# VH-VL binders against E3 SUMO-protein ligase nse2 (nse2): the designs that were tried, part 1

Every score and structure here is a prediction.

Target 1, 250 residues: E3 SUMO-protein ligase nse2 (nse2), of Schizosaccharomyces pombe (q4pir3)
Amino acid sequence: MSEAQLKTSLEALSQNLLPGNQNHCSFDFQLKEIDDSIKQVIKCALVAAEIKNNECLDMLDSGIRELLDAKQRLLLMQQSVDTLANKTSENISDFENKSLLDIYTQIFKELIQEYEEKSDYGKYGTQGEYIEFKKTIWHEQNTDGSDFPSMKTFFNVMNTEEQEADEVMVYSATFDNRCPLTLQPIVHPILSTACNHFYEKDAILSLLNPTCVCPVVGCEARLQRSLLKEDEILERRLRRAQEISNLKEA
Positions, changes and structure headers below are counted from each chain's first letter, unless a header gives other numbers; Kabat numbers aren't used for antibody chains.
ipSAE, averaged over its two directions, is called F for ESMFold2-Fast, E for ESMFold2 and O for OpenDDE. V2 adds 0.75 times the mean of E and O to 0.25 times the DockQ between the complexes of E and O.
[cut] marks letters that were taken out.
The coordinates of atoms that the task and the answers printed are left out; those that the model quotes come from them. Centres of patches stay.

## First folded at step 8 (VH-VL)

Design e5
Fold by ESMFold2, look of step 8:
Structure e5 (fold): chain C 250 residues (1-250), chain A 119 residues (1-119), chain B 112 residues (1-112)
Amino acid sequence: as target 1 above (250 residues)
Amino acid sequence: QVQLVQSGAEVKKPGASVKVSCKASGYTFDDYGINWVRQAPGQGLEWMGWIDPYNGNTNYAQKVQGRVTMTADTSTSTAYMDLRSLRSDDTAVYYCAREGIRYYGMDVWGQGTTVTVSS
Amino acid sequence: DIVMTQTPLSLSVTPGQPASISCKSSQSLLHSDGKTYLYWYLQKPGQPPQLLIYEVSNRDSGVPDRFSGSGSGTDFTLKISRVEAEDVGIYYCMQDIQLPWTFGQGTKVEIK
């Protein structure tokens, strides 16, 4: 095959791989099956929460995590095809002495590696389906009208040691155990629903007059008392994190 | 008298599941993480994962991600490791180990549970 | 993942003689808090592993003075000043600075 023939063949392949082409590789059927399965898991979680079967809830939690992992894998496979298509349309020389399968495999390996390095919070705590799963369970278990807590409270990402182990990916949503006002570990957490930042309760309440700007660097949210929510589950979690830190000191 | 006592040996066929229990005594169960470590016959130690009994958070080793579920029952001070879709190379002794005092290492180990996977 | 490499993989030691085991990590085990998260375990024949040394050089409760750990960064050593018959088994180094926790391959110590 001549260089001109190779270029023509790669350009035709690139065009055929583009999103929106009728011949475009797609996992739409498999993705729909996964989404339907996730909906079934959420329906089962409602029943399991009603009868207070915590073992079943744990199994359903593991199951929805597995489904989300499978969904992400399919999306990354699709993204790898799209990336390969872009490479063939822009840099034909990259393919002169390479198997397309080898190039695809390397692209996918790098993408799946990035996903697998995420913490459990990074993988699941930010996903709408997983949030719906936890909300469904919470509302069945907490009929006293308590507000649903931050998703971070389910993943223990609040201390420095845990942050180092989990490799948090979202910088603007990174959870930190220290109050931005006192620079001390938070004891009585209060959450801003406007910006999802946490403060020491007494510190932020003393700053309101009658409102204040969120003290986190780069946040411009305006705070008022109606936007601040206490969270007793988070308070217990922070107390445990502080106990761990105290044990390290001694 | 800190102790971790594990459930007895299991023989399974490929494709089955196994659930190993780890009963803690002599300390406040909620205060310490539980690790699971396995050892294939004649081989070294392989960390499988970790659970925090206080909040249920888990982290799993990549090699067993998707096949393992770790749980803890604080009312009975018992941790569980459930390994599904068993393969012959899952044949190993499975240990639970308490996270060390002040979060350092693994200071107390269970006696081990032998899981044999054969056709 | 942090790779832990032990040398030698086996030792045959005359009772009363010293032994030395090396452990090298693929990354520094020094945390920003100034502590080094390196551990040594002993697995005696037919027993589960037991903690010997934590944070490089600190002996766990009940561990004899003949065991000593040293090292920094990526290079660590376990020494047994006078090997006794009860010291027979497989020695593992381990790190817990970064998930997943990883062990060395093990060093089998035998009596000649």
Scores: ipSAE 0.000, ipTM 0.385, lowest interface PAE 14.0, mean pLDDT 79
Fold by OpenDDE, look of step 9:
Structure e5 (fold): chain C 250 residues (1-250), chain A 119 residues (1-119), chain B 112 residues (1-112)
Amino acid sequence: as target 1 above (250 residues)
Amino acid sequence: QVQLVQSGAEVKKPGASVKVSCKASGYTFDDYGINWVRQAPGQGLEWMGWIDPYNGNTNYAQKVQGRVTMTADTSTSTAYMDLRSLRSDDTAVYYCAREGIRYYGMDVWGQGTTVTVSS
Amino acid sequence: DIVMTQTPLSLSVTPGQPASISCKSSQSLLHSDGKTYLYWYLQKPGQPPQLLIYEVSNRDSGVPDRFSGSGSGTDFTLKISRVEAEDVGIYYCMQDIQLPWTFGQGTKVEIK
């Protein structure tokens, strides 16, 4: 691809960088648009890396992060709806004379705040799409057979004990650390990028043959292996939740 | 760059076995499933099966059930397809293909391996 | 098994002209999650298949905008707005909503 082609692609991408702002579209539609945009960014990154255009790479890096933020926002909105639905189903009487919208808004506010408080590594470093983005660039720039480095190296994570502490302290009262399959506390979490639900890794993978429906009640998302990603930040949150639970029982 | 590189062409006799390899690079191997698809000469595509490299879970098409074994070596990022009791109608180009990184099907394909079964 | 039926099986097109391929499934490909799991692949001569369209209408990365997919339920269409020489090959529709995954017969597209 020529530089001119790259420019055209980037321009096209810029028009679609924030598809999630259309409130009139379904969650699924918006997610698709974002995913498509992410794929385009990765494609552009390959070309930019090939022609050693660092300025474009920086722009694309910013772009994919924005897309991931937008995606996460949508997923959290969906999760908020699911949480509300679950709460309503459990105790409908508790919601008498209450605004469901207000409850939703509160749930979402808490979730989005938790996300915003994450480090860049927490937001992007463990995301499969971003990893693919970085790997694409790396392999194009490094043809000597060297291994792709740890994602932590891109975010300077090793020196911020303080950031780790802050991330672990983020806790939501609505956060359930139990696997919907095992009904036990999750030890090794894996996250569905399709619906933002998470599971015990071995449990959910055992259901894939090669696909399955999300086991969360009310969720109809179809899962496949490529849509399941590990998240270290999630793992930390789950551990903290477990610790808090243990303290309450003691 | 994400790519799948398959082993070379094979010529086998009826009743023999063939093992085709598919080496993955450019992505985390155990995070994506691998499909196998074959194409007989002048024919269409036929899905053979799927494997999850992480846990080794497999699902095979009924047509090849009992004769096919799919495996994956995470240490070498290589998937294998072993087909036994070869018949003339097993003559085909065999492809490995990765699951999509988003919501879609097979987004990356190997170059194909020609397997010829002849007396 | 879900049967995928493509029409036509062969198509000869003048460069710059549009092309259309139909794919019909024996069962609905609409999943309860609201997605429709229909894919289009192109196999160029001497090459492996490559993904063109996923979930009916989404172009894969790097796929030109002259390709478009549409349809719902059991009826699907792949359109090429302006056929180019590089578009020559065999096009396949595929479903993955139900095992086994199944392909259409393929549609051979040639240039006149």
Scores: ipSAE 0.027, ipTM 0.517, lowest interface PAE 4.0, mean pLDDT 82

## First folded at step 11 (VH-VL; from i1 with heavy chain N57K I101Y)

Design i3
Fold by OpenDDE, look of step 13:
Structure i3 (fold): chain C 250 residues (1-250), chain A 119 residues (1-119), chain B 112 residues (1-112)
Amino acid sequence: as target 1 above (250 residues)
Amino acid sequence: QVQLVQSGAEVKKPGASVKVSCKASGYTFDDYGIHWVRQAPGQGLEWMGWIDPYNGKTNYAQKVQGRVTMTADTSTSTAYMDLRSLRSDDTAVYYCAREGYRYYGMDVWGQGTTVTVSS
Amino acid sequence: DIVMTQTPLSLSVTPGQPASISCKSSQSLLHSDGKTYLYWYLQKPGQPPQLLIYEVSNRDSGVPDRFSGSGSGTDFTLKISRVEAEDVGIYYCMQDIQLPWTFGQGTKVEIK
């Protein structure tokens, strides 16, 4: 294969993978669909947990793992393309007698094998979406104010120094149902995607002009309207937290 | 589909006022800010200000301060920009734009409204 | 006001060739939160602007990977690895770290 042919082939491959608004073949579109599905699974899990449907929870658990696997596969495909492009740019002569597809396949095979060799904890236990999934279920099943356990407990992981990705989660172990602005229990929460802090919706929106600094002490995150989102799951958890608090005071 | 649709072209005399509308659809109107940006003929982009439809809070560029009023009607999902005491240098295409959601920035723009100020 | 300065103001590129646009700000666009609030927009002929890049290097949805943004502090660059006919238009950098939001002068990209 000539250099020109290889270049053309790479360009063609790149074009086929371009993001598009409704291009089903694009990585971005597929990833978005997967993300949306994951969100839906989490929402369903909340309901299933509430009604104590363990069979459904098991199905959802399997489902979210499959979705995460699919997501990872897509990401590795993208990485494989990038790797291929980089390698060919460095020394095209090394690939003159090889099919571009063969090279891609080899790269991808190695990457996917590495992923497949990971433990379940390695695959899912550190994934923010899965953690959120488990936390959602846990909080519905444990209304006594118990803390969410380590993710390692769900995977029977012993003596591993692997850290949990708790920092990327919306919900932390130090969950406070009070708004940092109003100092009152939050009724309508809104979440900052910039710093993962949440506030009373009306309170934080009143500060935007059009931006503001996060009111949480020590946080210097810049907030703007587009960085704030409502979260129904969060809202539910806050309500539950309030209920628990009320019970303790009674 | 998320879109912003603006009102039609306007021709005004100096000293007059113009009110441009921007109708939003495909998303929750009061969850995102609306910015106004104008572009004089053959010139670059100029930020004019923004409004938060949720609470009606606004911030205007100094250049248009005192002459501009931005409003939002949540019932109709429509934002308005009223510019008073028009001058020849106000001749421009006026754009409304939504503040980005997933990817931040101004991710959705109206088609633009041409405002011509001539004696 | 933060002044945004683009160079060059016009660029003629052969299809398939790379293009590079520079944007300089009069002050740092790095916020204490660690983010840099620089954006790139493309305005195609007869169309409204469209977002290309947010926060220096993140491509907006639907933006081809041939577009890339880089830079830090006060110096930023938009690169097009292989210019296509559809890339014709005026490119603008923008900052929103400080009010008022300000745009660069724009860079007109044409095909030879």
Scores: ipSAE 0.015, ipTM 0.476, lowest interface PAE 8.6, mean pLDDT 83
Fold by ESMFold2, look of step 13:
Structure i3 (fold): chain C 250 residues (1-250), chain A 119 residues (1-119), chain B 112 residues (1-112)
Amino acid sequence: as target 1 above (250 residues)
Amino acid sequence: QVQLVQSGAEVKKPGASVKVSCKASGYTFDDYGIHWVRQAPGQGLEWMGWIDPYNGKTNYAQKVQGRVTMTADTSTSTAYMDLRSLRSDDTAVYYCAREGYRYYGMDVWGQGTTVTVSS
Amino acid sequence: DIVMTQTPLSLSVTPGQPASISCKSSQSLLHSDGKTYLYWYLQKPGQPPQLLIYEVSNRDSGVPDRFSGSGSGTDFTLKISRVEAEDVGIYYCMQDIQLPWTFGQGTKVEIK
């Protein structure tokens, strides 16, 4: 086999790995099944909370955590395939004498190790679906107007390296209370579950037509109505902060 | 199960109006956009417009702009498409379809409503 | 408007044999988020359209693995590895990256 023939063969293989090619590996079907299951768990949790069945609620909590783990694993597998495809497409000669399976396995091993090293809070407590699960239960059980507690109260988050890393990340993301569209403090916050950015509700909904690109600089996420979720707790906190500011000016 | 159920067939004269209903069940109605698509006899599919049931915002295809009104009633989980000044070329099956969960396209469709416009 | 062109418009297939449908868009369906928003729908006789494939190559829930989608940019293909009697109907490609959302003309698949 000549060097030119080998290069041609490697280029054909690299093209087969690109997203959109029929040989491209995608888990979107399995991810949709998991998302459907999570929604069912949340619906069951509402019922279980209504009848005060705490054993069922514990089972549902374990179940949604397992579903989130499975979802994350599939996303990392997909990311690993895409990473391999892009690398082989860009520089085929780097891969001439290497097993593609070994390279994929190393990419995935690094990604899954990062996930497996997270605390339970880092895995679940920052996920919008799990937060919705806990909020749904809590609001059904606490109709007296008590504020939903910090997600950290559901986990043992005390003195760990993961605690410091997660707190810094959450601290940076959750404390920007200006809307990227209005440039004003957010009054009615709404969260994009696609990119975890907050907006003034009416502003981002007015931008949808029926979709839009996230207005945050450098964010390319495509938004649609079903990806936007209100945050009742944050709205109450922002309202209270505004009331306090108004009293100081009066 | 997620389901969209549409109103029954309609026969109309040119110049009349028709209002097609689309009742949703099995999901949170306000959280998903609703699209309307029509199909003339023996023809392909034509997108007509979209509504956000939460705030009533709409976007209409230019071909039907000015003749169509899309609305949603969140208390009954029902979307409506009102097409006015009917022409014979509006004879079609009209579908409602839900905006897909997480980028899945139009993933749930109603059964279709046949609208016949004849003299 | 993005024009979606399907070929062939009609296809008659012996049961158990493969089928291939081409869809070409007048411009790229790649979104700035890195995803390509190309869909395939099947309309069986007397039924509404049914989602088969989303994002070029991903099968919807319950779609048999004999269906596969591929392509990029402006050129896309739906393949059925072994056509069965229940696969009869009209296949449409669709884009939702730019309003108005547009469909291909449809490809009617029949059994010989």
Scores: ipSAE 0.300, ipTM 0.711, lowest interface PAE 3.8, mean pLDDT 81

## First folded at step 14 (VH-VL)

Design k4 (from i3 with heavy chain Y103G)
Fold by ESMFold2, look of step 14:
Structure k4 (fold): chain C 250 residues (1-250), chain A 119 residues (1-119), chain B 112 residues (1-112)
Amino acid sequence: as target 1 above (250 residues)
Amino acid sequence: QVQLVQSGAEVKKPGASVKVSCKASGYTFDDYGIHWVRQAPGQGLEWMGWIDPYNGKTNYAQKVQGRVTMTADTSTSTAYMDLRSLRSDDTAVYYCAREGYRGYGMDVWGQGTTVTVSS
Amino acid sequence: DIVMTQTPLSLSVTPGQPASISCKSSQSLLHSDGKTYLYWYLQKPGQPPQLLIYEVSNRDSGVPDRFSGSGSGTDFTLKISRVEAEDVGIYYCMQDIQLPWTFGQGTKVEIK
């Protein structure tokens, strides 16, 4: 094999490793399955919280942490492939006579070590999926309208610069539970992913056409059926909040 | 894999009707609108209308208003386009197309159904 | 109705050479949400149209990077940096900012 033939082979391999190439190695299927499993864990957590099954909630907490670890491992494996592809694409001659597997392994080892050295708060407390998991449980268990606490309250963490900064700021997520079309409390919520507004499902769908816009004053976002997502978890929370309000009126 | 599979070719006389089916698979049928687009021989593409499979709401192009009925059967994940009072200028390939993921146009198309209207 | 005008209507290209297709709309495709609702489709011989480009310049998944879209307002361009045999077909621009949705007349790209 001549040097020119080796260069040509390395260039072809480098192009196949690049993101967006048809032959690019990807974990998209596995990542999607993990994401779907996380969504199911969150749905189960709502039910477990409703029936006050703390053993089940602890099991689900362990499960979602394991799913997030697996997701992160796959993402770091993909990042290692992408890093290798970029290095070989930029300076293909630098990789002649080198084991690509050894280079990949070193890249991945550095990345996974960084992740493994994170605290539990750093691994899970900053992840949107885990935050949603804890929010779902907290709202079911705390129906008195109290604001969701800082994520740090769920971890045994030392007072650090990162944690001190979080304690200075308090933000609450308060939902307006009235539909902008019906002006009534929402029973079957549906969300526009284009603008993050909620509506009564049948009301917004009756307005819908391929070019309609959000009916909220000042919002100019387009709406299409594919942009609207039902929220079963929110629907259950709204139902419970209404039941509690009805009991307090009685 | 997301697919739209349409019914087979039709030959019709002027004044007759045709009903084209479009069976969806690989996604949640109720979550996406369905468009119908036709293409006369050697001609460009013409949008005919849209249906929301969840509630059957439709919007039709003015040129076919009054002659077209679009329906959907969510239990079979199938959309239908019924075109009545056929004319020779209705000769075309009829496509169903799914509203694009995140609203990006029309991202998945059926294979097309040739409708020929001849005397 | 918004009229979409493509030029040229037919284009014969030597394999490996670039191609460029213009699309002009009769009114602006810029929506008040800040997005421009212009799309490109390719219809290969004997096939349904395929989405290539959404919102002026974004490639649909699986579309090769030799396809690029540009433009704003009423004037848009699709470029193919190196035409291959599988790129043969009719290219359509489309707007979905206003009903009825309308397409350009099509540009037939063929290999010499």
Scores: ipSAE 0.419, ipTM 0.766, lowest interface PAE 2.7, mean pLDDT 82
Fold by OpenDDE, fold request of step 25:
Structure k4 (fold): chain C 250 residues (1-250), chain A 119 residues (1-119), chain B 112 residues (1-112)
Amino acid sequence: as target 1 above (250 residues)
Amino acid sequence: QVQLVQSGAEVKKPGASVKVSCKASGYTFDDYGIHWVRQAPGQGLEWMGWIDPYNGKTNYAQKVQGRVTMTADTSTSTAYMDLRSLRSDDTAVYYCAREGYRGYGMDVWGQGTTVTVSS
Amino acid sequence: DIVMTQTPLSLSVTPGQPASISCKSSQSLLHSDGKTYLYWYLQKPGQPPQLLIYEVSNRDSGVPDRFSGSGSGTDFTLKISRVEAEDVGIYYCMQDIQLPWTFGQGTKVEIK
């Protein structure tokens, strides 16, 4: 990506982050748009880090946080609907004098308040997308093979009892440059957007069928051709990891 | 706009072969699977098979296994369905459909190709 | 093969009235990933099928809110709160949890 492309991408992102363009009717559509935007932010971050543009990195950091907040809001809205549905199915009599909308609004207010009361670490430090964002920048800025630091270091959290989410810990701990299928270092990576596992492209595509499940042990995610995406950032990371490994063995 | 455009109607004799084409546009062709579904006159929908355009991997329904060949040409963004040894009960409208982006299933359909098998 | 059974096979509805279609599967459509892989399609006269609902209750883009899907396991329902003239056609449920993908027989919806 050229600097010119970066600028264009940043402008596009800025437009997508504007309040009001998210008024599409389906949660799923909105979530997809947010996810796509997050991916774009990460791509831009790689370029910004490469050219050492700290101002752009700061803007992108702010942008991804906003996107994550928006995503979380949508998820909480969905959760509120589910909660309402469950309550309605269990005790209809409890709702005879209350508007369903009022109940929904109350549920959502409580959930969103809980989220808003979280620390920045609580909101973002345990989010896989944000971790990916930070890792992307870190690896671009640190080419000496040093390990990615704890996410707590980015949030000045020294003595807080805040625990990283188990999923984030697993993501950080299980990063392997080997393909789960071939057990060899990945040369051409492809990422499943359903479960965030990545594979040798030809290997996973050879396994693919309309009802295929992720081959990673313990993962039950269904794989679809359209959910498998090539990721240049991932490819770069894997290449670097391989280079470092080769140097250690030499 | 994402669309699938199929070839025109075909009239064939029993024992003959038919090849239906499905041209895709508006998206990256090799990033999505293609399904084929047929519908006999006045009947329901029947899944025939699936192809990954990238590597040509296929999965066919048992009912048409041995008589059907699905192929894809990435250079022209076109999927093909070849059905051999045609029978009268193969008379149907044949649809190509893109495998769904968000929730699996099939989200974009071709307009259909009528294949009539008659003596 | 998973057998999908729809009831009724035909339905005549007065405009503005609700409609309900049932779909039963011979096996559970609940996957180990926690999702249920049931879909609803509408085929309008002279047109190809179009996706209405995916994964039991999610409306596809552009689908009116008068359409709703519900159910779990092996029992599913498509509801139309207020049937309109444009809703005329054949409705199909489909499963994709197992190969081959299979459809219900179809339910023909007509306006009285």
Scores: ipSAE 0.801, ipTM 0.920, lowest interface PAE 0.6, mean pLDDT 87
Fold by OpenDDE, look of step 14:
Structure k4 (fold): chain C 250 residues (1-250), chain A 119 residues (1-119), chain B 112 residues (1-112)
Amino acid sequence: as target 1 above (250 residues)
Amino acid sequence: QVQLVQSGAEVKKPGASVKVSCKASGYTFDDYGIHWVRQAPGQGLEWMGWIDPYNGKTNYAQKVQGRVTMTADTSTSTAYMDLRSLRSDDTAVYYCAREGYRGYGMDVWGQGTTVTVSS
Amino acid sequence: DIVMTQTPLSLSVTPGQPASISCKSSQSLLHSDGKTYLYWYLQKPGQPPQLLIYEVSNRDSGVPDRFSGSGSGTDFTLKISRVEAEDVGIYYCMQDIQLPWTFGQGTKVEIK
């Protein structure tokens, strides 16, 4: 098999292995759809928590786990293709008269099995999206200023050496609801995906020209319009925090 | 699908003005900056300026400063580039481009609008 | 203005052979955030530019692995491991660390 034929075969494989007969570029599309769905679940979770609908929260919990599983599967599929491509590039002669699909299937099978053997904590407890999901619910349900507990507590994990992922710092028990620019309570938050700091939308956007450095002291992140995202969840949390603060002062 | 669709070709006399439109679809228009880049015949790419559709803030290249106005209409998801006092060296293909969704460069481009300035 | 200088300005390549394009900036493109804001674009004949590489070495979505970017500071390289007919066009490096954003002169890649 020539290198060109192999390339064509790999491309065809990528198209045929994706759900819905999508091409390799569809990986990114599918990933984006999953991510968007996860974001939606988190938004729904906030609302469900606000109205104390535990049944809905349980459903959303199951939903986000399924989405994370789907995401992981997709990533492992991509990894399997990449692994196959790398192996073929090393020695194309080794793949003469072999089924690339069979090789892919074997690679993927091993990877997915490894994932499936993980504990729930291993699958979800270390995932930034799931942590964000839990934090969102926790802060809505706990208005006393208590710290967000270890993720292990949600999975009944005792005395494990597994480390928690600290990827999501957006939601903390003692986050400042003031904009670093205006020094006033944030009314309409916008989140930097570059550094996870958040600002009053109009304030930070006024600084862009077309870029700026994050105004938070010590942060060197470069901000652009496309990196600043409105966050309804954050907005709701900020409002809630303000309400609580007002009650405490009253 | 994210796409930018620009207005058709224009032929103008020196001293005239041209307004090129760029209609965005497939994404939230005011969540991304829009850049304008032009390319003279047989030449390279030249950055012209930037606009934030949300607040209308702009930044123009010095070469076109004073002659260019970029605007955005969020209701129609359309960006506009108005270039005044046209001269022969303004003859070019004009592109609108979306700021990269990952915060880099320009990831989606319009098909281009040919503007010819001739006597 | 940051001047971007590409070499060569034209390249004729036999299909299947590698190609290399250099881009040098008059100033460092390293930002305080630790990222280097250098991009590569390909403009195919009759088409608008399309993003190939962002931040020196990252391939954009859908970009084949035969494309690779490398470099640091002021010296950057785009490599095509095996040039294909579909790779014909003009390649541009670009910086966006400082206004105005500036492009290299372009490198025309043709097939022999």
Scores: ipSAE 0.843, ipTM 0.946, lowest interface PAE 0.5, mean pLDDT 87

